# VHH binders against LysM domain-containing GPI-anchored protein 2 (LYM2), part 39

Target 1, 295 residues: LysM domain-containing GPI-anchored protein 2 (LYM2), of Arabidopsis thaliana (Mouse-ear cress) (o23006)
Amino acid sequence: QMTGNFNCSGSTSTCQSLVGYSSKNATTLRNIQTLFAVKNLRSILGANNLPLNTSRDQRVNPNQVVRVPIHCSCSNGTGVSNRDIEYTIKKDDILSFVATEIFGGLVTYEKISEVNKIPDPNKIEIGQKFWIPLPCSCDKLNGEDVVHYAHVVKLGSSLGEIAAQFGTDNTTLAQLNGIIGDSQLLADKPLDVPLKACSSSVRKDSLDAPLLLSNNSYVFTANNCVKCTCDALKNWTLSCQSSSEIKPSNWQTCPPFSQCDGALLNASCRQPRDCVYAGYSNQTIFTTASPACPD
Below, E stands for the ipSAE of ESMFold2; O stands for the ipSAE of OpenDDE; V2 stands for 0.75 times the mean of E and O plus 0.25 times the DockQ between their complexes.

## First folded at step 15 (VHH; framework vhh_7zox_3)

Design m4 (from k1 with S53R; at its last fold request DockQ between E and O 0.96; V2 from the best seeds 0.86)
Fold by OpenDDE, fold request of step 18:
Structure m4 (fold): chain B 295 residues (1-295), chain A 119 residues (1-119)
Amino acid sequence: as target 1 above (295 residues)
Amino acid sequence: DVQLVESGGGLVQPGGSLRLSCVASGFTFSDYWMGWVRQAPGKGLEWVSDIYRGGSTDYADSVKGRFAISRDNAKNTLYLQMNRLKPEDTAVYYCAKANDEHVSPYDYAGQGTQVTVSS
């Protein structure tokens, strides 16, 4: 049973989402990276606003929550992580334990069984690989882009507390999850929490569209040539800058940002608009005029 | 440099079939899951299908049962068999490489191949 619905009702079939992972036992960022098939540690670091020089061997304390980015795919009205996250059955593994303990309650053994067409969940074999369908969504919230965050509900928590923690309201949270109140909250089950995202000007034909970043996070996009950060204190506007912090992927060198259209920069504002990141193509990093007028 | 070169597009009548190919170079093809995306005129990119390193596949609801994604790692080639094509399948189809960064599913796409379904 899940408290959250993690529905996909919109037109967006794929997106980036987050899950909140916690373990009862101490672990490391490396272990988490491996468990969730995150290729580059910096993806986890960015999601948690940790420095790039953070060690893979950094200890994660028991019950400490780490935000883990996942690729979300929508099918038949429901969002799940893509098939890249797999778990290999080990000796003495129990599928329910894998779900509740290894993956911190982010998924149920029933769901694992269903998506993998496991005839008998109690008859699993060492070495079997199973897709782990983590819950996610790509839906907009009231027409606005949000980052869906799978939050494992703590025993004794309330919608109000959770809403306050993540900067939403209890009504929104309840509606999103199809619940009417605290009495329907299930402890140790994932809840769909919409995180407000910074506004972006990324064009719809860019591979990184929609570019969804929640508060206090960063990502590298445009083949690592652009670093984007989201800070609520900066008017919830995505800040993207050229970056040389990491080597570019797919490109030998980072191309320069395209020039903004002067006509757009001067349109409808007292002062020229800022030139902001607008996505990228195979060889071009695009820019556009910021939708906001300068103060 | 990474290269993805799509081919196989064309004009076909409704109900017809096409097979797209994508040849990859500049990276270890077998180490990445790959996908197809498409863009219809005036629309954004739409996910079509993915094939993972282990061979598992996934499809958008709009193409399930009609399209089949496959790969030949020895040839560094990705395929998309498209059957029972519909006018709404008209788009530029792009081969896409999985992104090692979790900012997006893909970080690189080819030049695309035009698929037009029309009577």
Scores: ipSAE 0.927, ipTM 0.964, lowest interface PAE 0.5, mean pLDDT 95
Fold by ESMFold2, fold request of step 18:
Structure m4 (fold): chain B 295 residues (1-295), chain A 119 residues (1-119)
Amino acid sequence: as target 1 above (295 residues)
Amino acid sequence: DVQLVESGGGLVQPGGSLRLSCVASGFTFSDYWMGWVRQAPGKGLEWVSDIYRGGSTDYADSVKGRFAISRDNAKNTLYLQMNRLKPEDTAVYYCAKANDEHVSPYDYAGQGTQVTVSS
């Protein structure tokens, strides 16, 4: 049964996740950025594969879906966006309006009330700030990394239609969401859609691990010194390159990539390997040889 | 350059307590939510706790009720009070700064301080 909660019980307890946001009214990328507390618009631009020079005042049409990256935290077997996303109650707001109209059905008023310990959702005051618990997950699917995407189901949708749209299958969608088939698919509620992630060589001790990027998107990592793209046409392999497009965020200058060690290509492994981005630490950008040699 | 300098680690017996500190510089500390992550030997980074600009906090299930995160914005300092320590808490603990980009929750961590819980 679709509950609006996503399962998150695996070993990874924080990650990047995605939600699909739409509004009945025209809006702008700036308004979406503010609503979801996204500090840099380029995080939204990258999630939607938009050029870096896209205006923050660019119109978003009614019912147009914009992908918004969120920080996911997992607790007690479920995932929700961390407490960075808050909403301040305005004149004429009620929680049901906030959930359905402001946040596009990504969250229910019951969930907002529950996590904020609101005894009576009808007794809210202008100026109150509430944590908005968007559904998300950091779980692997069948041992592989995926980007969990919160898709608000459109009236009249089928699992087959959604599976085709997002590159997955009916059985996977049904099992992941605890439903059997289309009869249990509920319009206007979020469905957990597992987007295939490009394979990544990022070390598990890197601050950007797990680096989860779905098809037709890009991110800047390593303090804006590395741009990574995911393209299905590139064998679903994350392509990360040094970048000077954006000033480093925590460094004065971008450190050089570490050199790949030629000894990692042992004498019994004649397969071609590339030197690829493997994460970063305080002042070091790591690389490694990929793909791994067969055993 | 951004700097985060952790301290307060050490060897303690199970059931003991430690208080970690992290002194921040090179950025406006009060503008960022902050967190603690830890790395056990041979493992990746594990999230421990966050504290947000408004003072709300969140904790990993494994430490909830035992650890308390706090901050002093006037001293640019983040704290982690660790009580009822277990051998499973043995790790290097890192102070971490919230990411301006959405690729990951944090974009900078300190050098870490070792916590060892052993009989």
Scores: ipSAE 0.741, ipTM 0.884, lowest interface PAE 1.2, mean pLDDT 89
ESMFold2, look of step 15: ipSAE 0.730; ipTM 0.872
ESMFold2 (binder alone), look of step 15: mean pLDDT 85; pTM 0.864
OpenDDE, look of step 15: ipSAE 0.835; ipTM 0.914
ESMFold2, look of step 17: ipSAE 0.614; ipTM 0.828
ESMFold2 (binder alone), look of step 17: mean pLDDT 81; pTM 0.837
OpenDDE, look of step 17: ipSAE 0.785; ipTM 0.894
ESMFold2, fold request of step 18: ipSAE 0.705, 0.586; ipTM 0.861, 0.822
ESMFold2 (binder alone), fold request of step 18: mean pLDDT 83, 84, 83; pTM 0.848, 0.856, 0.855
OpenDDE, fold request of step 18: ipSAE 0.926, 0.926; ipTM 0.963, 0.963

Design m5 (from k1 with D50E; at its last look DockQ between E and O 0.74; V2 from the best seeds 0.00; counts 0 for: pae E 2.2 > 2)
Fold by OpenDDE, look of step 15:
Structure m5 (fold): chain B 295 residues (1-295), chain A 119 residues (1-119)
Amino acid sequence: as target 1 above (295 residues)
Amino acid sequence: DVQLVESGGGLVQPGGSLRLSCVASGFTFSDYWMGWVRQAPGKGLEWVSEIYSGGSTDYADSVKGRFAISRDNAKNTLYLQMNRLKPEDTAVYYCAKANDEHVSPYDYAGQGTQVTVSS
């Protein structure tokens, strides 16, 4: 595995992933939104469990990490952000600076050069636009859905510390990243960290499948008609509710949730199961019986 | 309301070709990257190809070199040229609009067009 490349060899070729962005200088959520081509600020807000009324001009302190969602595409065993994230070269820009400072070490200038077929990284021109291939993955971990998080390793960090921070273990991190231990851990490079995701009943044929949410995050799905939240304290179960907090996209009005099959709700449990969000298509929001029996 | 209408599917023999079309309405077509996804029997949605607003393209490994995605912004139409078709390409093909939210790549898809590759 090449440095900075995340393995992506599973059955899912596209998904959402996260990157941890930090700047040496103070910045704003607006700037981060622009840098990573996030169309709606709420995507960043949700990834960081911030209120919807959070200002775009909110200061982000130096070295403060902001989780940024990205669209991941898998090709040739490697996951990278799709081509919607581009950087326009400015006066006096150096490609290495763009990689290490502007994008906080989430990518290398070598990778940028490679994917953009830049003949000479030292001969870039003002106004040139380059695709920024951020590392990501859509792979399951031991058969379980996870959110892959690109964590830029801090100098002096250990696998143990990182594992503890993100609720995984050293062995998992090492294996996922193709390293044997701390001796191979590289500072200022992205590490693939698997974040546990809330369980979801979203159908495989739904447009938002797989719906991957890590702990303490929320997203709007089904054309903004459904808000989903992930809270570990709620048994790592995705909670999705009808929402009117934001204007629907693509639809004039939000359709109602479909009715769950009563037979399914009453089957195999002492008490009827809950009706839960199961995805959407066209003009229909799907529901299904919760896999868990109520107490 | 957003509408995507696919056409061009059908039955072809292995090694044959099809050209799919998708007519978009209800949004500024040129502002969005578009894609094709497909669903084979008993399987989930599979990403096939994407074309970005700037014209760059991307393909799933399974179709790379065989399929070509293109767009005509003046006609609000997305295309997928499928060559050297294989039985494993059998699926319902959907035209899909990019999602403004970072939940999924796409937030809207058409009704789909059936592609069947069989001898």
Scores: ipSAE 0.694, ipTM 0.852, lowest interface PAE 0.8, mean pLDDT 93
Fold by ESMFold2, look of step 15:
Structure m5 (fold): chain B 295 residues (1-295), chain A 119 residues (1-119)
Amino acid sequence: as target 1 above (295 residues)
Amino acid sequence: DVQLVESGGGLVQPGGSLRLSCVASGFTFSDYWMGWVRQAPGKGLEWVSEIYSGGSTDYADSVKGRFAISRDNAKNTLYLQMNRLKPEDTAVYYCAKANDEHVSPYDYAGQGTQVTVSS
């Protein structure tokens, strides 16, 4: 069982979500990248605010938490990761070991058995490939977008400690997970933690809308042509800048970033405005003047 | 450059069928989960369906049982079979490629093909 339900209360949807992975054994970022089928290591680097030149062989200590981004599918009242996250059964594996030791308690063997329609969990064969259904959600919280983070609860934790650690509150955390208090927290099981997202000017017709980034992380968007960072100390506002650190994906060259509508930049506002990232399409990067003029 | 070229849209009566195709180039098609998204007039993008690299599929509630996504990795082609079409299905349909950076589900979409369902 999980402590959190990872509810998906609306229509079936998809989104990007986040899990907190740790292992009892030392490992590397390379092994974590492979385990979660992450195509580009920098997705993990950005989620953990690590330098872009971090080695894929960097050691991850026992019980050290690494945040891993995943693709989430919300349907039938819950969210689970997509089927590209698979595990190939090795010698001496049993499903409970895979769930608790290999995947750090992020998933239960019952859920693995259910989604793979395994007739007998005790009769698995070396070389079989099973989809690993990691918990996630695409729901808004109180009408606002959040980054749903699957946090594996440490023995002895309280809702108050978890809420303080992740910048939320006890009531919100309890309601989101369908529990009343600490007595219902299950050690070594995932809890749905709603991470606050930095505000952005991304248009709703952009491929990266909504652009949801939690504190102390960065991403490359607009086909690697734009780097965005989220820092609570900057009033929870995304800072996005053109970047040439990485070759463009999908485009031969990056479209211009710095151009804005000149009329908006000179409008009679009571505060200064900057040209900021507003999303992208297949042909161009959108920009807008921000902040919006009041009234 | 990556390219996704949709085709197969058109005008149909309610209850009719269409099959959309999307030919992909500029990336290793079989390595990516792919999807269909649509945009109705005046609306944002709405996810319709996706197919994972191993062939498993997911569908939005509004299209379950009526639409079928498939892929032919040898031809670098994604398909959407649309049956029992309703006026609510009227939209531009876009073929979309999974995002390597996990910033958003998709990082590239084609130019789209118009589907209009009207009596």
Scores: ipSAE 0.561, ipTM 0.802, lowest interface PAE 2.2, mean pLDDT 87
ESMFold2 (binder alone), look of step 15: mean pLDDT 86; pTM 0.876

## First folded at step 17 (VHH; framework vhh_7zox_3)

Design j1 (from z7 with S53R; at its last look DockQ between E and O 0.89; V2 from the best seeds 0.00; counts 0 for: pae O 7.8 > 2)
Fold by ESMFold2, look of step 17:
Structure j1 (fold): chain B 295 residues (1-295), chain A 119 residues (1-119)
Amino acid sequence: as target 1 above (295 residues)
Amino acid sequence: DVQLVESGGGLVQPGGSLRLSCVASGFTFSDYWMGWVRQAPGKGLEWVSDIYRGGSTDYADSVKGRFAISRDNAKNTLYLQMNRLKPEDTAVYYCAKGNDEHVSPYDYAGQGTQVTVSS
């Protein structure tokens, strides 16, 4: 935790990750969208399980946490947000205020200075644009994919409190963050919190692989032709269905789902099987029979 | 419809160089960050490099210092200069369009071009 970096040294070098943003002042979803360079508000709406018609001007109360999805890349053992997130220096800004007040403590001024190769952090000028390296990770936990969530620790928190809040345990949080207990837990710094992801039938060669959703979130994938929802009450199984709510992004019209082979659906298995979303390619939406049969 | 057409693959000896090209159409090229991903035989997709709208770049550790991504917005073309090639670089290389949605880094990829590094 001490460096503000999350470990990212596994075989997966890019992924989608989450940060928990809050501000001491009231703000709006529009301002958060702009701050994190999120092109479509629905990415924030889905991460927070908000209705698709939620206004950009909806108030976000002081200290209210909004989950913001970010593109993560891993390099040299550490995960950071990709270079799409930039901040333009405004009148009276200094890097420490940008890090703590504007970005809610998700990043340090030292890290901003380092990745932007700023010669003198005390001599920044209005209009300069800096990449904001938010912490993230794509690493598996105990062989399973998780959604890594950057949680800014509140003063007085304990690992037990955080573990209970996010459905994990003290030992996992401590080991993941390289600390041994509450005495090393740093307030106002991000902690890597592993959120359980719904199981997915998405193929590893799909553009949306790995498709990682935590509880009570949704996403549009397959060029907006498929809506997927993660619900712990549905046995942590990703639920994906065709959608016409959003115009296709790269196709003129949504391709039909492929039908599963009837023999695969009727194979001798311990459970009945259904035809479910399995990812997509440049012209095809894939399906597969689920659940998988044992060897 | 969006189209991405890769070219420039081939067979080279270890230590050799290749330059890949990708011609884009069906979208405003300059509005999107772009990347290269590759798929080695029997493996999944592996990120190689990205170039952002402002021209900054990023690379996977395995290619850093050897590969250089670039773009020509006037020609709607993405490039990957690959130097000091190693047998481990053998793969199909795909040009990929950055995703405005945060569900995945890319939302479209081309048909790919084969790069084979062997002696």
Scores: ipSAE 0.705, ipTM 0.863, lowest interface PAE 1.2, mean pLDDT 89
Fold by OpenDDE, look of step 17:
Structure j1 (fold): chain B 295 residues (1-295), chain A 119 residues (1-119)
Amino acid sequence: as target 1 above (295 residues)
Amino acid sequence: DVQLVESGGGLVQPGGSLRLSCVASGFTFSDYWMGWVRQAPGKGLEWVSDIYRGGSTDYADSVKGRFAISRDNAKNTLYLQMNRLKPEDTAVYYCAKGNDEHVSPYDYAGQGTQVTVSS
């Protein structure tokens, strides 16, 4: 595995991934939103399970990690963020500084140079815009849906510690990152950490497919008409509800949920199954019977 | 209301070419990155290509070197030039609008145009 690259060999070519951003200096959610070109603050809020009314000016302390959602594309076995994240060179910027300090080690200046075809990384000019290729992946892990999280390894960290922190194991981390053990763990480099995702009933042909959320996160989908949440305590099942918390986009009004497709009552369940969110199209919000039987 | 209307699909022999068009309305076309996705029979949606606001392009490995995405902002039109078509390219092709919500790549797609590659 190339340094700074995440493997992306699965069938899913695009997906949502996460990066853990930390700044050495105090910053704000606004600044983070701008830095990563996040269109809506609620995306960051949802990724961190923060209230929707959280201020953009909320202080982020030094070394505090903020999860930032990114669009991931897979190509040639590697996942990288889409070209929507760009950085404009400022006065006195050094590309290595941009990589290690501005983007908190989520990317290397070499990778930035490579993808932008910069002949000399030491000869950059004020005002130049560079694509920031953040590492990501859309792969399933052992057949299970996961959200890939780019964790910048702290000096002195071990795979065991990281695994414990994120609810995985050493072997999984090692395999996922193509390393044998702690001896190959590099500080200040991104590590691919698989976060367990809530089960989703979203159709493959849905505009928001795949819809994967990690524990203790939420997202607005279906043009802001649906709010989905992931809570491990709720059997790792994606919970999606109609929402009026924010105005709909692209729709004048939120359409009602469609009738559930398929049988709500089967031989295996004593009670009718719940209708759950199954995605959406241009004019329709889909529903389907929950795979689980109600208690 | 956002509208994406695809055209240009059809039946073509292997090795042939097609050019898809997508006319966008209901939003500021130039402010969004756009893409093409496709769905083959019995399969889920597959990403094909994206074009960003600045004109940068990206392609799935399966179509790289054969397909070319482009846009005309003055005409609010997205294009997909498909060359050296293969039977495995058979699918409904959808024009898709870039998503600002960071849930999925796209938040809106057209009705699609059928592309069939067969001898």
Scores: ipSAE 0.018, ipTM 0.316, lowest interface PAE 7.8, mean pLDDT 89
ESMFold2 (binder alone), look of step 17: mean pLDDT 85; pTM 0.865

Design j2 (from m4 with H102W; at its last look DockQ between E and O 0.83; V2 from the best seeds 0.77)
Fold by OpenDDE, look of step 18:
Structure j2 (fold): chain B 295 residues (1-295), chain A 119 residues (1-119)
Amino acid sequence: as target 1 above (295 residues)
Amino acid sequence: DVQLVESGGGLVQPGGSLRLSCVASGFTFSDYWMGWVRQAPGKGLEWVSDIYRGGSTDYADSVKGRFAISRDNAKNTLYLQMNRLKPEDTAVYYCAKANDEWVSPYDYAGQGTQVTVSS
């Protein structure tokens, strides 16, 4: 397997993933949004737990890491960003520069060349558009949902440090990335880091399934009618609420939450279970009884 | 309101072919990449294929070489040519619009069209 490839061999062929983007030069959220073909800035804001009123022109400092959400697709055991992320070659661009500097080492020029079937990576032309295959994964970790985060390894870092930073362990990182240890850790290359996700009651037949949200992040789902947040302090349970913070998409108005499907009363619970978000279809927002007993 | 209306499903024998169509309305079709997803009995939604704004395509491994996605922007129509159909392709097929939000690749799907592959 080529360096920088993330394994994606699970049952889920598409999902959300994250990449850690860092620019050597100062930039803006707008520029990042454009670079990664993020349709709505809110996606970036949510991934970084930034307020909705954050300006697109907000400065991002050199070497500051911004989490960028991407759509992941699995093919032949490897996960890559969808083909919507494209880069148009500019004057004086070098493919290696595009990979290492423009995309902050999240991808290699070799991989770009491969997926785009570029005959000669040194013979690129202005105006050419190339798919940028960012590494990602939809695999569960030990049967649990995780958000895969592409972390560009800093020179001098260790698996232990990275594991500590992201709340995982050395063994997990090593295994996930198919490396034995620090000796095989490559600087300026992406590392697959599993971020723990909040538990979700979203149905498998929902368009937003699986709803993968890591700690200290939020997303809008159900055509912007529902806001979900993930907070480790809330028992790693996804909190989804009706939201009017933004205009609904695809719908003129937000439909009400449906009545909870199933019995809310459980003999094992002192109080009836809470009604929680369970996904959506067409113009219906689904709800279900929470698996947890209320306090 | 956004609408996606699928058609073209039916009953076919193994090895047969079907062509699905999806007519889109309520949004600028050409501004979005589109996809097909399917739901087999007792299973969740499965990604089948995507076609992007520039015309590039992607396929699930299970359908590669057999299915072909295409679009006609002038007609606001998405297509899925399904060849060499297998029983395991039996599902409701949905046309899906790309999501402007991060949470999922798609934010809206049609009512679906039933595809049944059986001898």
Scores: ipSAE 0.888, ipTM 0.949, lowest interface PAE 0.5, mean pLDDT 93
Fold by ESMFold2, look of step 17:
Formats: structure tokens, C-alpha cells, sequence
Structure j2 (fold): chain B 295 residues (1-295), chain A 119 residues (1-119)
């Protein structure tokens, strides 16, 4: 049974979500990438604020948490990772071991059995492939977008300690997860933690909208032509700039950024304004003036 | 050089059917899960359906039982069969390619095809 509900009943049906993975044994970023079907290692690097040149064979120590981005899909009021994440049964595997040891407690064997309609969970065979339904959510919190993070609760943790660790509060965590207090926290089970996101000026019609980054992470967007970072020490404002570090994913070359309208930058406004990334379309990377001018 | 070209939209009466097609080029189609998103006038993008590399599918609750996504990897083509159409299905429908990066589910969408459901 999971500690959190991972309710996913709002108007947004898909999103990017985050899980906290750890293992009792040493592993590598390569093994984690493979386990979660992450196509490019830099997605894990960005979620953990690691340099782009980090080796795929970098050691991950026992109990070290690595944040892994996943694609979330919501149906019938709950969120689970999309069906792209599969696990192939290996020698000596049993579903409970796969759930607790291989996937770090992020999923239960009951949920794996249910979504895969496994006739007998005690009779699985080498080579069988199962969808791994990691918990996630796309719901807003108090009308605002958040990055939902599946945090595996450590033995002896309290809601207050988890809230402090992730920059939220005890009441918010309890309400989000449908629990009253610490007595309902289950060690080694996931809890839905709403991570604060940096503010962005991304247009609602952009494929990367809403662009939600939590503190100490970066991402490539606009077909790898833009790198965005989130730093709480910079007033929780998304910092995006053009990048040529990575080959464009779908374009032959990166299109030029649209020029910020000089009238918008020069408008009568007591706050200084900058030209910031505002999303992209078929052939254009947009910018806009930010922050908004108060009247 | 990636291209996604949607077709098959049009005007239909409520209760009618349409079949959308999307021809892909410029990437290895079979390596990516694919989806459909739609945009009603004045609204943001709304997820409709995904189809994964192994052939499994997923649907938004608003379209389950009425829409069917499929793909033909030999033809580099994605399909959306839309049945029992309702006025609220009126939108531009976009074929979308899965993102290699974690910022969003998709990183490329075609120019779209208009579906209008009106009496």
C-alpha cells in the first residue's frame, strides 16, 4: 500500500513528474537510466543538477537519492507513469523483489500485478515484460502548477521533516496525501510531495507549457535550442538562454529568438524588464518582456 | 527536418465519425511513442491519446470508448479514429512526437488539422 494517494483528477491529463529513486546497493547512472527507460541521460543529469559531461558510469552510492523524470498519465482519478516504462523479468525475480529492491519501493507488486493482469504473481518467467506503474500526479495545488515528486519515506521520518526538506508545510503534505499525521506515514513507500516551481513566461500554447522546474534543476527545451535553470536564490525565476550545446532534436538549425518588442521593454514602468524565453512554435522561439508592469 | 503532416479533418455532424492521419518523416518513427493533442478555440493544448512503441494505448477520460489511436510503422503513419463526435470535440488536432527531454511529453507537433462538430 502506498502512503500517498497520487490523486490525478484535475483538467490536466498528462504531464512530467518526478520520482526519487534509491537502492540499497551501489549502482550507476546508466543502470538507473535503463531501469526507467529514460532516453537521454541528460534528463537525469538536469533533474539532479549534474554537469552535462557526467559519465553514465558514475557511481550512485547505496541509499543515495537520484531524481528521475517520468511521463505521467492520469485516468480515473489516479496518476501513473505511462506505458513506455517496462521491466523484463530476470533470473530469480519475484514481483515483490522487483517492486521493493529493483524499483526502490516506488511501486507495489500488487499494482504491477493489477495493471499487467498477471494471472499468478508467484509464477512469472524469465523474459516476461511488465509495465511499471510509477506513482505521479498532474494536479494543481491551490490553483498553481507544482512539480509532483514521489518521495520514498525513510523509516522514522515525520511530515514536518519531509516538509522542511522539500520547502512545503506539514498541513499541505497531509492534505495532499489524504492523511492526518505521522502515524499514517509508511516507511519505504512513496509520498506525493509538491515541489515549488520557478515562475516562467512560457505561452500557454507552447508544447513546453507549463514549463515547471523545481529548485536546483535544469532542462533543455525548444528542441534543445534553449537551456532553462531554476534557482531559488534567484527569486524562483526561471532563467532560460539560447544553447548550442546539443544538436537540435527536430530542427536542422535553431531558429533565431524573436526580438523583444522595444516598446514593451521601454514601456513606462518603474521595474526594470528583461527579454525572456516565452516558449516556441513550429519554426519560432518566442520571447517576451518580464516582469509585468504594475499599473 | 522532422515533419508531421496531419490530414483527415473536416466538418461533421454530432454523432459522426472522422479518421485523422499523420505522416511522419525526418526521424525513426518506430523509436518514439506518439500522441494526439488538440486545441479548442481560446484554450491551451489538451492531451487526447498516446500510443507506445509496443502498441499499448492510453486515452484522456473525455474520449475513452469513442476514439481509437493506431500506428503503422511501415508507413510512418499515426491514426486517430474518432467516433460519436460531440461539439466539445471541436478543435485543431495535432500529431505529436515524444520528447527525448524531460521538460514535456512532446517536443514536436505538426501544423494540425481542423475538426469541427456542428449541426
Amino acid sequence: as target 1 above (295 residues)
Amino acid sequence: DVQLVESGGGLVQPGGSLRLSCVASGFTFSDYWMGWVRQAPGKGLEWVSDIYRGGSTDYADSVKGRFAISRDNAKNTLYLQMNRLKPEDTAVYYCAKANDEWVSPYDYAGQGTQVTVSS
Scores: ipSAE 0.650, ipTM 0.832, lowest interface PAE 1.3, mean pLDDT 88
ESMFold2 (binder alone), look of step 17: mean pLDDT 82; pTM 0.841
OpenDDE, look of step 17: ipSAE 0.777; ipTM 0.892
ESMFold2, look of step 18: ipSAE 0.619; ipTM 0.826
ESMFold2 (binder alone), look of step 18: mean pLDDT 82; pTM 0.841

